# VH-VL binders against Transcription termination factor MTEF1, chloroplastic (MTERF1), part 24

Target 1, 262 residues: Transcription termination factor MTEF1, chloroplastic (MTERF1), of Arabidopsis thaliana (Mouse-ear cress) (q84x53)
Amino acid sequence: AGETSDTGILFREKLIYLQDLNVDPHKALRVNPSLRSAPISSVVSVETLLSSTGLSRPAVGRILDMFPDLLTSDPESEILPVLRFLSNEISISEQDIPKSISRCPRLLISSVDYQLRPALTFLKTLGFVGRDTITSRNTVLLVSNVERTLIPKIEYLEEGLGFTREEVAKMVVRSPALLTYSVDNNLVPKVEFFIEEMRGDVKELKRFPQYFSFSLERKIKPRHRLLKEHGILMPLSEMLKVSDGQFNHWLLELRLRSAERR
Short names: E, the ipSAE of ESMFold2; O, the ipSAE of OpenDDE; V2, 0.75 times the mean of E and O plus 0.25 times the DockQ between their complexes.

## First folded at step 6 (VH-VL; framework fv_libivirumab)

Design Y03 (from X55 with heavy chain G33A N57R K58T, light chain L55W; at its last look DockQ between E and O 0.70; V2 from the best seeds 0.00; counts 0 for: pae E 5.0 > 2)
Fold by OpenDDE, look of step 6:
Structure Y03 (fold): chain C 262 residues (1-262), chain A 124 residues (1-124), chain B 112 residues (1-112)
Amino acid sequence: as target 1 above (262 residues)
Amino acid sequence: QVQLVESGGGVVRPGRSLRLSCAASGFTFSNYAINWVRQAPGKGLEWVAIISYDGSRTYYRDSVKGRFTISRDDSKNTLYLQMNSLRTEDTAVYYCARHPYIWSGYKTFGMDVWGLGTTVTVSS
Amino acid sequence: DIVMTQSPLSLSVTPGEPASISCRSSQSLLHSNGYNYLDWYLQKPGHSPQLLIYWGSYRASGVPDRFSGSGSGTEYTLKISRVEAEDVGVYYCMQALQTPFTFGQGTKLEIK
């Protein structure tokens, strides 16, 4: 009767601890059944390691809530290798490690050997080396499936736009986010609009790959249509880099000048 | 069993050198930062030095800077403290202590494993 | 260097009674990550130091529940809810926020 009471108390303490960490205990237990029998020390050890990187407690809690399997992971054998990979192979600074993890928590549940390193190897072939190495801002590329996610983007840029491998490499290095965009839902529609409606030169997309980061419906189309109505031609970079306020102001000024010349 | 065992202590004259060793067993030595902490007779604890898990970073207390060198040989699971130009005030029991899962040189938590200590006596 | 100040320096406690030790730091030990980098250690007579509490309030593995750490910023407290004979020794607080790590003077706990 005493042992059962003790186990119950310990279990409750664990739940309280999770709650304090802002981890949903119910979700955690559902997703990670092994958590039920795991000592609280297991959770604390994971928290400790993650916190040691500079992550805030709230950030740690968010990560653990997102990936409850981490709660029973072995810090030394499962988490530390990822951190070392980021530090030693990607050369991410200590200061940027927590940023990387916060931006892409999936790193922590990814295999170094089967996912992160292969992805890095592929990315290196695209020119992510030296000054253009992977940074804390684009670590998501490391957790991306090479065959299913990255290669299709490359292929589309080559085949769809007629760019060479070298040209594509330069584009993605300049704008790594390109590799995170959906081909069907983002790249294709934007290219079609650019070519068909804007009558643009595809070469401009090589020079300004950031084009793909802007909303087609909220920014690209409206701005283009306004410019078209006024007979104004503008490079993509000039058209899209300015704020809405600046753009509108500029447009007004142009209109005023036009009116004065009449 | 996780264990740290210090050795190399002894009696030396001022100005002499001594090398301490700390042998680690029962854990992956290369994953941990390790400290030297000393305790003079009848006195409190005093942190001396720390070395990062990969040996790339070392820190010392001011009183031993330039005289003491902390190093590690991961192939031997051994931590070292080379003590040069020893002074009488260096007389103490020297402990090695592990910091688990240390990532940053300054973001540390508790030293969870301690050795039994080795005695260094500096006397004229 | 961060200066750590413990109080009292000695404490005599009757078994079963609670004990409290204070530790003050010359600067805040609260890191921007939200953790307090303060540890508590116990050195039993004739033994090596052992970790009791880290980050102000986290119990180390194997540490009884009767031990608890609290505090933030520059003020910290170690509490023993019910002192036992085995709790005799010298207690040290240590800041681990920055090197050099610095210990308090130690608090000697004795049994009445």
Scores: ipSAE 0.150, ipTM 0.672, lowest interface PAE 2.6, mean pLDDT 91
Fold by ESMFold2, look of step 6:
Structure Y03 (fold): chain C 262 residues (1-262), chain A 124 residues (1-124), chain B 112 residues (1-112)
Amino acid sequence: as target 1 above (262 residues)
Amino acid sequence: QVQLVESGGGVVRPGRSLRLSCAASGFTFSNYAINWVRQAPGKGLEWVAIISYDGSRTYYRDSVKGRFTISRDDSKNTLYLQMNSLRTEDTAVYYCARHPYIWSGYKTFGMDVWGLGTTVTVSS
Amino acid sequence: DIVMTQSPLSLSVTPGEPASISCRSSQSLLHSNGYNYLDWYLQKPGHSPQLLIYWGSYRASGVPDRFSGSGSGTEYTLKISRVEAEDVGVYYCMQALQTPFTFGQGTKLEIK
């Protein structure tokens, strides 16, 4: 007889609602125990706000399944400020707001004051301003912690590769994906292989930062071995940007020319 | 607790002007889009205008476009409808009604809070 | 403008019996986001309108369980599973898909 009650019938209605949204109710209750006592009207109000951005119902369901803590968030005090930040401070257009959210749902559980705005301020110091400002395509950078995530990546590129801060800033503005790669599990192993095994010039990494987007084990190492076995020198862009079929075609062609010389 | 209260209605001659006000209380006014809806005596409901939460977008029914202006003053938690060049067919009870959780534009679902209405009578 | 047509325009029911009100739109109210932008309102005698249903089937806060909405696209239905005396009034459907928002003509529900 309280103002909020989650009786067996009301609880089952909440589970049916979640299943209809394609949200796993057992996972949601495990991740967010407060959901058990939350009124269904509060849960529906979250869907209501998210759908008002233009997100489809399946997209709303996927987001809530990924982040069940949202199911008990207060839409007005916890979610709406994020939407206003994207619209007013990032200046993302109304039609692009749902795309930004779909690409990075973590935005919705991030504090504007303690996470999103500090990240934006830091990114502006690197040159994400004017024509190069943050867009709906790279808002994932805003959910990265400045001190624990963004700064270490900048410092590794600066100190580990010997680039100036200005050079690193230009690299990351041109190729923002660099700020999404793990230092320990991506950048370091790929730099070490490039320097030690490929005997590469680090200036080439500055010119071709896409190197870090390719698999070390499935593409970089195998193609390097084949080129080394045949004594072929090739720029990273030529080595890595082509399909496996095109690469093998070129390699076979070079082997045939070598056989003709003998 | 959550409340909308209209005022400013009255009896006027055709061609004159009135300004309606809608005072909001019990909720964060700047988070919501607000509508004006009217009802002529003995008739059904008719949507008149909407203003977005930030005031950047306004939309009107065709019969009032150019004559009516919807506006908001968030520092006073007040919605306005400036009604110029009034006609006898504008005679109605005017309601303000809010839309929940509108963050931009006029995106709407369910007008969940309505005022009691204010009466506008336009007669010669 | 999207035209909304309600039927019946008047309905007399015995308390405890079900009632059903139909609403048809001149074009689909189904938005590309998957929601139907159709509301139901009740205006009790001497009162302002009150929201019953939004998005075709979502019950507003405080609305009794006996009210339910269904339908999609161009056809929508409000059902009252067991009519009570307090349900007397005029019921309006409204499309909220695009401006100008438009109401149906209203359905007057009376007790027989």
Scores: ipSAE 0.339, ipTM 0.709, lowest interface PAE 5.0, mean pLDDT 88
ESMFold2 (binder alone), look of step 6: mean pLDDT 92; pTM 0.948

Design Y04 (from X72 with heavy chain S31N Y109F, light chain L55W N58Y; at its last look DockQ between E and O 0.02; V2 from the best seeds 0.00; counts 0 for: pae E 14.2 > 2, placed apart)
Fold by OpenDDE, look of step 6:
Structure Y04 (fold): chain C 262 residues (1-262), chain A 124 residues (1-124), chain B 112 residues (1-112)
Amino acid sequence: as target 1 above (262 residues)
Amino acid sequence: QVQLVESGGGVVRPGRSLRLSCAASGFTFSNYGINWVRQAPGKGLEWVAIISYDGSNKYYRDSVKGRFTISRDDSKNTLYLQMNSLRTEDTAVYYCAREKYLWDSYRTFGMDVWGLGTTVTVSS
Amino acid sequence: DIVMTQSPLSLSVTPGEPASISCRSSQSLLHSNGYNYLDWYLQKPGHSPQLLIYWGSYRASGVPDRFSGSGSGTEYTLKISRVEAEDVGVYYCMQALQTPFTFGQGTKLEIK
């Protein structure tokens, strides 16, 4: 009767601890059944290691809530290798490690050998080396499937747009986010609009790959329509880099100038 | 069993040199930062130096800077402390202590494994 | 350097009674990440130091639950809910925020 009571107490303490970390205990237990029998020290060890990177406790809690399997992971054999990979192979600074993890928590549950390193190898072939190496801002590329996610985007740029491998490499290095966009839902629609409606030169997309980062419906189309109505042509970079306020102001000024000439 | 074992202590005259060793077993040595901590006779604990897991970062207390060198040989699972220009105030039991999950070179997360210590006596 | 100050320097306690040790730092040990970089160590007579508490309030592996750490900023406390004979030794707080790591003077705990 005493042993059962102790077990219950310890279990309760563990749940309280999780709550304190802002980890949903119910979700955690559902997703990670092993957590039920795991000592609280296991959770603390994981928290300790993650915190050691500079992550705030709230950030740690968010990550653990997102990936409950981490709660019973072995810090030394499962988490540390990822951190070492980021530090030693990607050369991310100690200061940027927590930023990387915070931005892409999936790093922590990714295999170094089967996911991160292969992705890095592929990315290096695209020119992510030296000054253009992977940074804390684009670590998501490391957790992307090379075959299913990255290669199709490269293929679309090459085959769909007619760009060379070298040209594509330069584009993605300049704008790594390109590799995170959906081909069907983002790249294709934007290209179609650019070519068919804007009557643009595809070469301009090579020069301004950031085009794909802007909303088609909220920014590209509206601005283009306004410019078209006024018979104004401008480069994509000029059209899209300015804030909405600046754009509107500029447009207004143009209108006023036009009126004065009449 | 996780263990650290210090050796190399002895009696030396001021100005002489001594090299301490700390042999590690029962864990992946190369994953951990290691500290030297000393304790003078009848006195408290005093941190001396730390080396990161890969040896890329080393830090010392001011009183030993330029005289002591911390190093490691991962192939031998051994930590070293080269002590030059020894002074009487360096007399102490020297402990090596593993840093728990060391990542940041400037901060510690708990020294969770300690050796038994080796005695260094500097006397005229 | 961060200066650590412990109080009391000695404590005599009857077995079964609680004990409390204070540690003060010359600057805040609370990191921007929300953790306090303070450790507690126990050195039993004739033994090497052992880790009791890290990060201000986390018990090291194998440490009995009668030990607890609390505090934040510049003030910290180690508590023993029920002192046992095996708890005799010198307790040290240590700041782990920055190098050089610095210890308190130590608190000697004895049994009455």
Scores: ipSAE 0.017, ipTM 0.573, lowest interface PAE 6.6, mean pLDDT 90
Fold by ESMFold2, look of step 6:
Structure Y04 (fold): chain C 262 residues (1-262), chain A 124 residues (1-124), chain B 112 residues (1-112)
Amino acid sequence: as target 1 above (262 residues)
Amino acid sequence: QVQLVESGGGVVRPGRSLRLSCAASGFTFSNYGINWVRQAPGKGLEWVAIISYDGSNKYYRDSVKGRFTISRDDSKNTLYLQMNSLRTEDTAVYYCAREKYLWDSYRTFGMDVWGLGTTVTVSS
Amino acid sequence: DIVMTQSPLSLSVTPGEPASISCRSSQSLLHSNGYNYLDWYLQKPGHSPQLLIYWGSYRASGVPDRFSGSGSGTEYTLKISRVEAEDVGVYYCMQALQTPFTFGQGTKLEIK
């Protein structure tokens, strides 16, 4: 019969702090029930560590809203090891640490021992070393599971396209974005269109892996259709690297040349 | 829900006084600095005063300094603006607006919560 | 006092087209802590002001991504990538670097 409104006021103040940080309190409590009993000083300690990296307060709030389990994490035992890994093992500069985290916030909830370091070790076997080492721009590769994500993509390029492991390794080191594309939803449909409709030589995909970065429906298919309608043969790089305006201008010029010959 | 509600506006002749109130709810009032901002009919916004979260710092625009006093009563979750020696130029809608810290606190995120305003008319 | 100057003071924009509002301060608003103490507010007809942008480029919660702020020091820009009918109102910049805090004159945005 004797519960105090001071305990309710302290809990209410924690919820207001979260709202102020743009963290949804209902979601946070559902995902992380331990938050109910955590002192607000513990939550502020997490914000303080993240802010010390140079992250803006809104970026800190966004991260905590995405991953509410961080709100009750021990900064020294659970978050700092990730920051140490980025600075000491990846050698990302102090200035670039917040950029790396902003590009890939999932780093902060990833196990160094079971996810980040195994991914780094695997990527090194592909040739991400020396001049080609992992940088702040591609730390997203470190949150990809080796067995479930990275290896299947390597295997598709080897067996599905007939490239050697050495050729695939060189391709992904030169174009790391290849390791971010879905096999089923990106690589397969674009290879099928290239071989079946464009009648292309798979060796051109090895020379121009950027092909996989272009939209199949909005750019590859429409441009191929226009070139085919006018009987024009064009390398992938010339076909795809120009803007829509430049491409349409080129088509007009080529059509005018055809008309002049008639 | 986070809310600010102003009251105490009215019609008064020059030289008289009014006291505006701003009632806060839905947040811990004592953690926040609060501003008064006014808007004359058909004119732009004009900042009037700010009080820090603990009440220790108060700042005013020059045209009201010495005439207006900002204060807070954290036990009532209420902000006040005492307006003395009113002039016709003080005619405006007065808004209270929440801000977390003063501009020299390194943690300011702008005025994110505003009241609906209360009208003060100073006329002969 | 820091003087804030907005341009233009009035805009008429076709729906779906971009809009741009500039704000210039008489002194730099960049603090040594790395933040630009410049806010943007929208006051819709008959309503209280609402915060759109703080610290020059930080979008306030709930503000659509078609609004963006840029600039540093003494020059700032608010852009609306595609104007919608609900964007009608008066836009104000405000410096929050030092008291007295000061607003620009306002920019009235209308639909053609």
Scores: ipSAE 0.000, ipTM 0.369, lowest interface PAE 14.2, mean pLDDT 85
ESMFold2 (binder alone), look of step 6: mean pLDDT 91; pTM 0.942

Design Y05 (from X55 with heavy chain T28K, light chain L55W; at its last look DockQ between E and O 0.00; V2 from the best seeds 0.00; counts 0 for: pae O 14.2 > 2, placed apart)
Fold by OpenDDE, look of step 6:
Structure Y05 (fold): chain C 262 residues (1-262), chain A 124 residues (1-124), chain B 112 residues (1-112)
Amino acid sequence: as target 1 above (262 residues)
Amino acid sequence: QVQLVESGGGVVRPGRSLRLSCAASGFKFSNYGINWVRQAPGKGLEWVAIISYDGSNKYYRDSVKGRFTISRDDSKNTLYLQMNSLRTEDTAVYYCARHPYIWSGYKTFGMDVWGLGTTVTVSS
Amino acid sequence: DIVMTQSPLSLSVTPGEPASISCRSSQSLLHSNGYNYLDWYLQKPGHSPQLLIYWGSYRASGVPDRFSGSGSGTEYTLKISRVEAEDVGVYYCMQALQTPFTFGQGTKLEIK
């Protein structure tokens, strides 16, 4: 009777602790059933390790809430290897480790041997080496499935746009985000618009792969149509890199001048 | 339908003046930079001057600076080249050529529309 | 001023054969925006110049696919995959990076 009562109390304390971390206890227990029998010390140990990287407590809480399995992870055997991989193999600085984790918490639940390292190896073949190595900003690529996620993007750029592997490699190094975009929902529509409506040369996309990072509906289409109305041509980089305010200001001035001449 | 037509060429003596015109049609003239390019008999192409879409910027080759003035009248869809103190080396066919305008000024695409040219002969 | 140098200055080609013209600039024509400001023009006998290629590798409207431009920095090439009789004329490269715009000497293409 005493042991059961103590167990209940300890369990409640654990739940309270999770709440204090802004981790939903109900979700956590649902997703990670092992958490029910795990001592509170397990949770504390994970928190401690994550905090030691420089993560704020709120950030830790968010991560643990997002991935409740981490709550019962062994810090030494399951989390530390990821941190070491980021530090030693990716050469991410200590200051950037917490940034990397915050940006891509999935790193912590990814296998170094079966996911992170293979992804890195593949990315290196695309030119992510030296100065162009993976940074805290691009760690999402490490948790991307090579076969299902990365390769299809490469294939689309090669087969869809007719680019060589070398050209594609250069493009993705310049714009790593390319590898994160949906082929069907992002790349294809933007290419179609570029070719059919803008009457652009696909070669320009090699020069400005950042094209794919801009909103088709909110930025690319509106700006192109406005420019077209005024009989103005513009490189993609000039058209898209400027702020909305700058773009609108420029158009306004152009319109005013045109009106004055009429 | 999109075209440029040069006029005003002729035979003049050295030191005299001549004014060339380039009439534009089929496009929104006021949105384009326009160039003068000349070609001496049996020689290559030589860029002479450019004027921005709004006329705010003008650039010349060194050999014509101070002597030539490029201008435009958008109300008439016409480009001009006032040529003063003409020299024998100014003898050429003069073309006007359109540059599509881009935001960065005269960092432009190619000259995609050319006139037929007008001949200027400077001789004693 | 940027000096443009073409080679060869003359080229005689058998119809159906490929042709290649080189253009060199005294300084890089690569703009910070990532584009090379190099144009190719063709002047057919008795005609005005016409734009073939802009930004080093972009075909102007109406230009046949047999024409292609390549290069970057200070070295550029115009290629004609299969020369036709209508391709006879003088080819010019021009830098449009900065004023004054400057042309190459021109390359005269003739049919054998």
Scores: ipSAE 0.000, ipTM 0.459, lowest interface PAE 14.2, mean pLDDT 90
Fold by ESMFold2, look of step 6:
Order: sequence, then structure tokens, then C-alpha cells
Structure Y05 (fold): chain C 262 residues (1-262), chain A 124 residues (1-124), chain B 112 residues (1-112)
Amino acid sequence: as target 1 above (262 residues)
Amino acid sequence: QVQLVESGGGVVRPGRSLRLSCAASGFKFSNYGINWVRQAPGKGLEWVAIISYDGSNKYYRDSVKGRFTISRDDSKNTLYLQMNSLRTEDTAVYYCARHPYIWSGYKTFGMDVWGLGTTVTVSS
Amino acid sequence: DIVMTQSPLSLSVTPGEPASISCRSSQSLLHSNGYNYLDWYLQKPGHSPQLLIYWGSYRASGVPDRFSGSGSGTEYTLKISRVEAEDVGVYYCMQALQTPFTFGQGTKLEIK
């Protein structure tokens, strides 16, 4: 380690390097003050390791701008273990590694031992194994804290909907995005609307958990109001899976058929 | 001190075999891919083969494919080149060279440490 | 195979003067990820090669700032702003975009 030093020329070169990567130098120095004394060669070594995964230079720049602490990370001791965890323990293919990182850059600042592996172990207890194992598309689940984030979401589905742990586990394995939704800002309001306004059967949410992926204000509420206005009942899947154009066309057809039969 | 040292070169007749070794020290060998590069007398540099950090990807120039095998033994920090069916045009100084990459067998962006070379002479 | 062509093949330079070496590839070395997969190496007399520049313009550790690389796509240039006696040797460009990796023919730099 020892002491590091910059000249005005070397410090300006570091700022130009960051600008060329589209990393805001002012933000980076504010977030990570140790960047001020770091040699530019150390900073470039981080780009080198990230690029070796197949990430594009613009993608590397975006990641470093989002997480400037990476600029002073040791590539071999702090970043490489994450990459090897994804490759060896998750078994993500080399082709898919850059996709996983691009989808969830927070992986790179997460401890393998204290965050990623505990999350993986927990997810395996829910059934994320074999054909249903974690893939490059849902690595965001690995950066979620087990006790503060994952467990409370599962417990809400158990308590709020009256499902067993086994039933909830099957739901989340089938629809992993369910573990990414906020309890307070997504799950609760949508469950309340479904039960109170739509007077729905909670078993339908178990069969169609994709309900939680649709906008409450822009899709669920407007479509429910239109169906209610016309005295029409339909399953959530028929109500929500079609485009707005298809829904409106279908609704017009039903109204015309109803008027003809009167 | 980061270092690569080749050995196993010699004089051999066409059709025979040699095994080159490259001993690594001063860095974590299992983190790096390694190349073999050769240089015929009085000529330029010619890439021969590469092996990925975990040994799972191996690539060769066409003229040596099927005759040469690159391998690594991480427990000994050693890279090998098994050269079979040697030809006179294989006569060269052989270098091993490391590069900072992890995943791609054909994506390299700098061979930052080179060995001193070992001489292979294939002649009657 | 990507063919790498260097020019000139030899240079004779007065100490303290600049030098410039060009490298042309038969295919673009600019990858869709934004990097140019082009290296420069120097082989001093009696020595193994040493890395000077990678990705077209990134200086390797310990390389003096009088060495610079530029270019993109199929055209690349190595510049030495002020040649010193220790810069004597053969300079090679190499593409690292795809296997087989390929070197240029080399440019011999001598001091007048």
C-alpha cells in the first residue's frame, strides 16, 4: 500500500479519464474521497477487469458512475470474487455474465460471504433449484437482504393472503418478480383493491400472481371500472393479459352483442 | 516479483515431441489466462495458443491445431505446451505471456508479463 | 484471420525527435462494447517483448508518457513524442479482438 501522490498533471489526467467514461468526476470524488489519492493505474485496473467480462465501455462507465466506490476497489480481492460466484456457484454462462451485471450492477458492491451466498442459500430453500434455479434474469434477488427484505415479503404473502409457506414458495418460484415488489407501495394496495373493490377470491391471486406486475392506477383500476360500468365479470388473466387496444375492442364487441340481444 | 520462466526447449528431429513448461511466480496464477507466443529466427512474433484462467477454454493457431496441446496445473503454478509431430517451421523461441482476463478465451487486451523464452530447434 | 499491416517497417530517428508508427487491420478492431482491441509491444534487442499500449490508447504500467496510442476501427498509430536511446528495438501491433491473435510485421526503430 504505502503512500500515494499525484501531480496536477496526473490528477487532471484522472479527471479526463473519468469524463471520457461518462463518470461525473465531481460526484465520484464526493462519494469516494479516497479516489483523490488513488493512482490512475489502479482506477484503470477496475475498468480492465469489468471489460474482461464482456461489458461494453459505456456499460462500465454507467456502473462506475452509479457506484464510484468501485473506482478504488481491489479488482482481485473485491470484484473478482463476485464474478466467480456468479460463474461457479450460480453457474451463469460467460455470455450471460455481462447481462446479469447490467441488470443488477449492485452485485459488484455486494459481499459474497455476507450478502450473495446467504441470499442464494435462502432462495434455494424456497425451491430455486434444478430447472428453477437463479438465472441471469433474476440475480436482483441475490442483492436483497434475507431478513430485512425477502422474509418480510414472504411473510406478507402468507399472512395477508392466508397462504402456507409451501404455497408462497411455489408462487415466487413460478413468478420471481413477486419478490421484487414493495410490500407497502405495491402488494398491499393491490391486495386491498382486489379484495375490497373487485370483491375477488384470493385463490385467483395464487393462480395469477402476475396481477401484481400491472399498474394499479393505469390498468387495474381503469379496466375494472369499465367492466363494472357494463356489468361484465371476467377472470384477472382475461382482464389484464391483453393490450389496451385489444381490451377496448373486446369491450365494444360485448356491448354490441348485449345491445342486440335486448 | 511477477515472473514467468520457460523451460523444456531443445534440439529435436522432425516428427518428434517436446514439452515446454512455464513456471509462474509472484502473482495468483489461477486468476490469469496465459498465451504461448513464438518467434522464428530473424522473424516477427507469432501467437500460438491461449488457455483461460480455469483451463476450460483453449485456442490454437491453425498450423499447430491437433499437434500442440496447451494445459495448466494451478497446484504447481505451471503452464505447459505439449508439442507433437514437430516440423522444421516450428523452430522458434517460445514465450509464455499472461493477460488480465477471466471469461473470454479469445478476448485479450494486453499481455503484460512475458517470460524470457525457451529455444526449440527442429532439424535433421 | 485478421491481417495486421505496419508502416514503416524501419525508422531511423535522431534522439529527442518524435517518431510515429502506423498499424492497419483488415477488419475493424472496434468491438460493439466500445473498446479497440489493439495492443502495441516493444521488443528491445536481446529481450522478450514488453507491453506498451493496450486497447489502442491505454498505457501499460510503468510505460513513460512520451508513448501514446491513438486510432480506432482499422487505423492505429503509436507515437513517441521524444525518442530516447532506450527506445531502440522492434515495435509490434497486435489485434486481440479474435483468435488467432495476429501481429503486424514489426517496425525496427534505430537511433541515427
Scores: ipSAE 0.292, ipTM 0.672, lowest interface PAE 4.5, mean pLDDT 88
ESMFold2 (binder alone), look of step 6: mean pLDDT 92; pTM 0.947

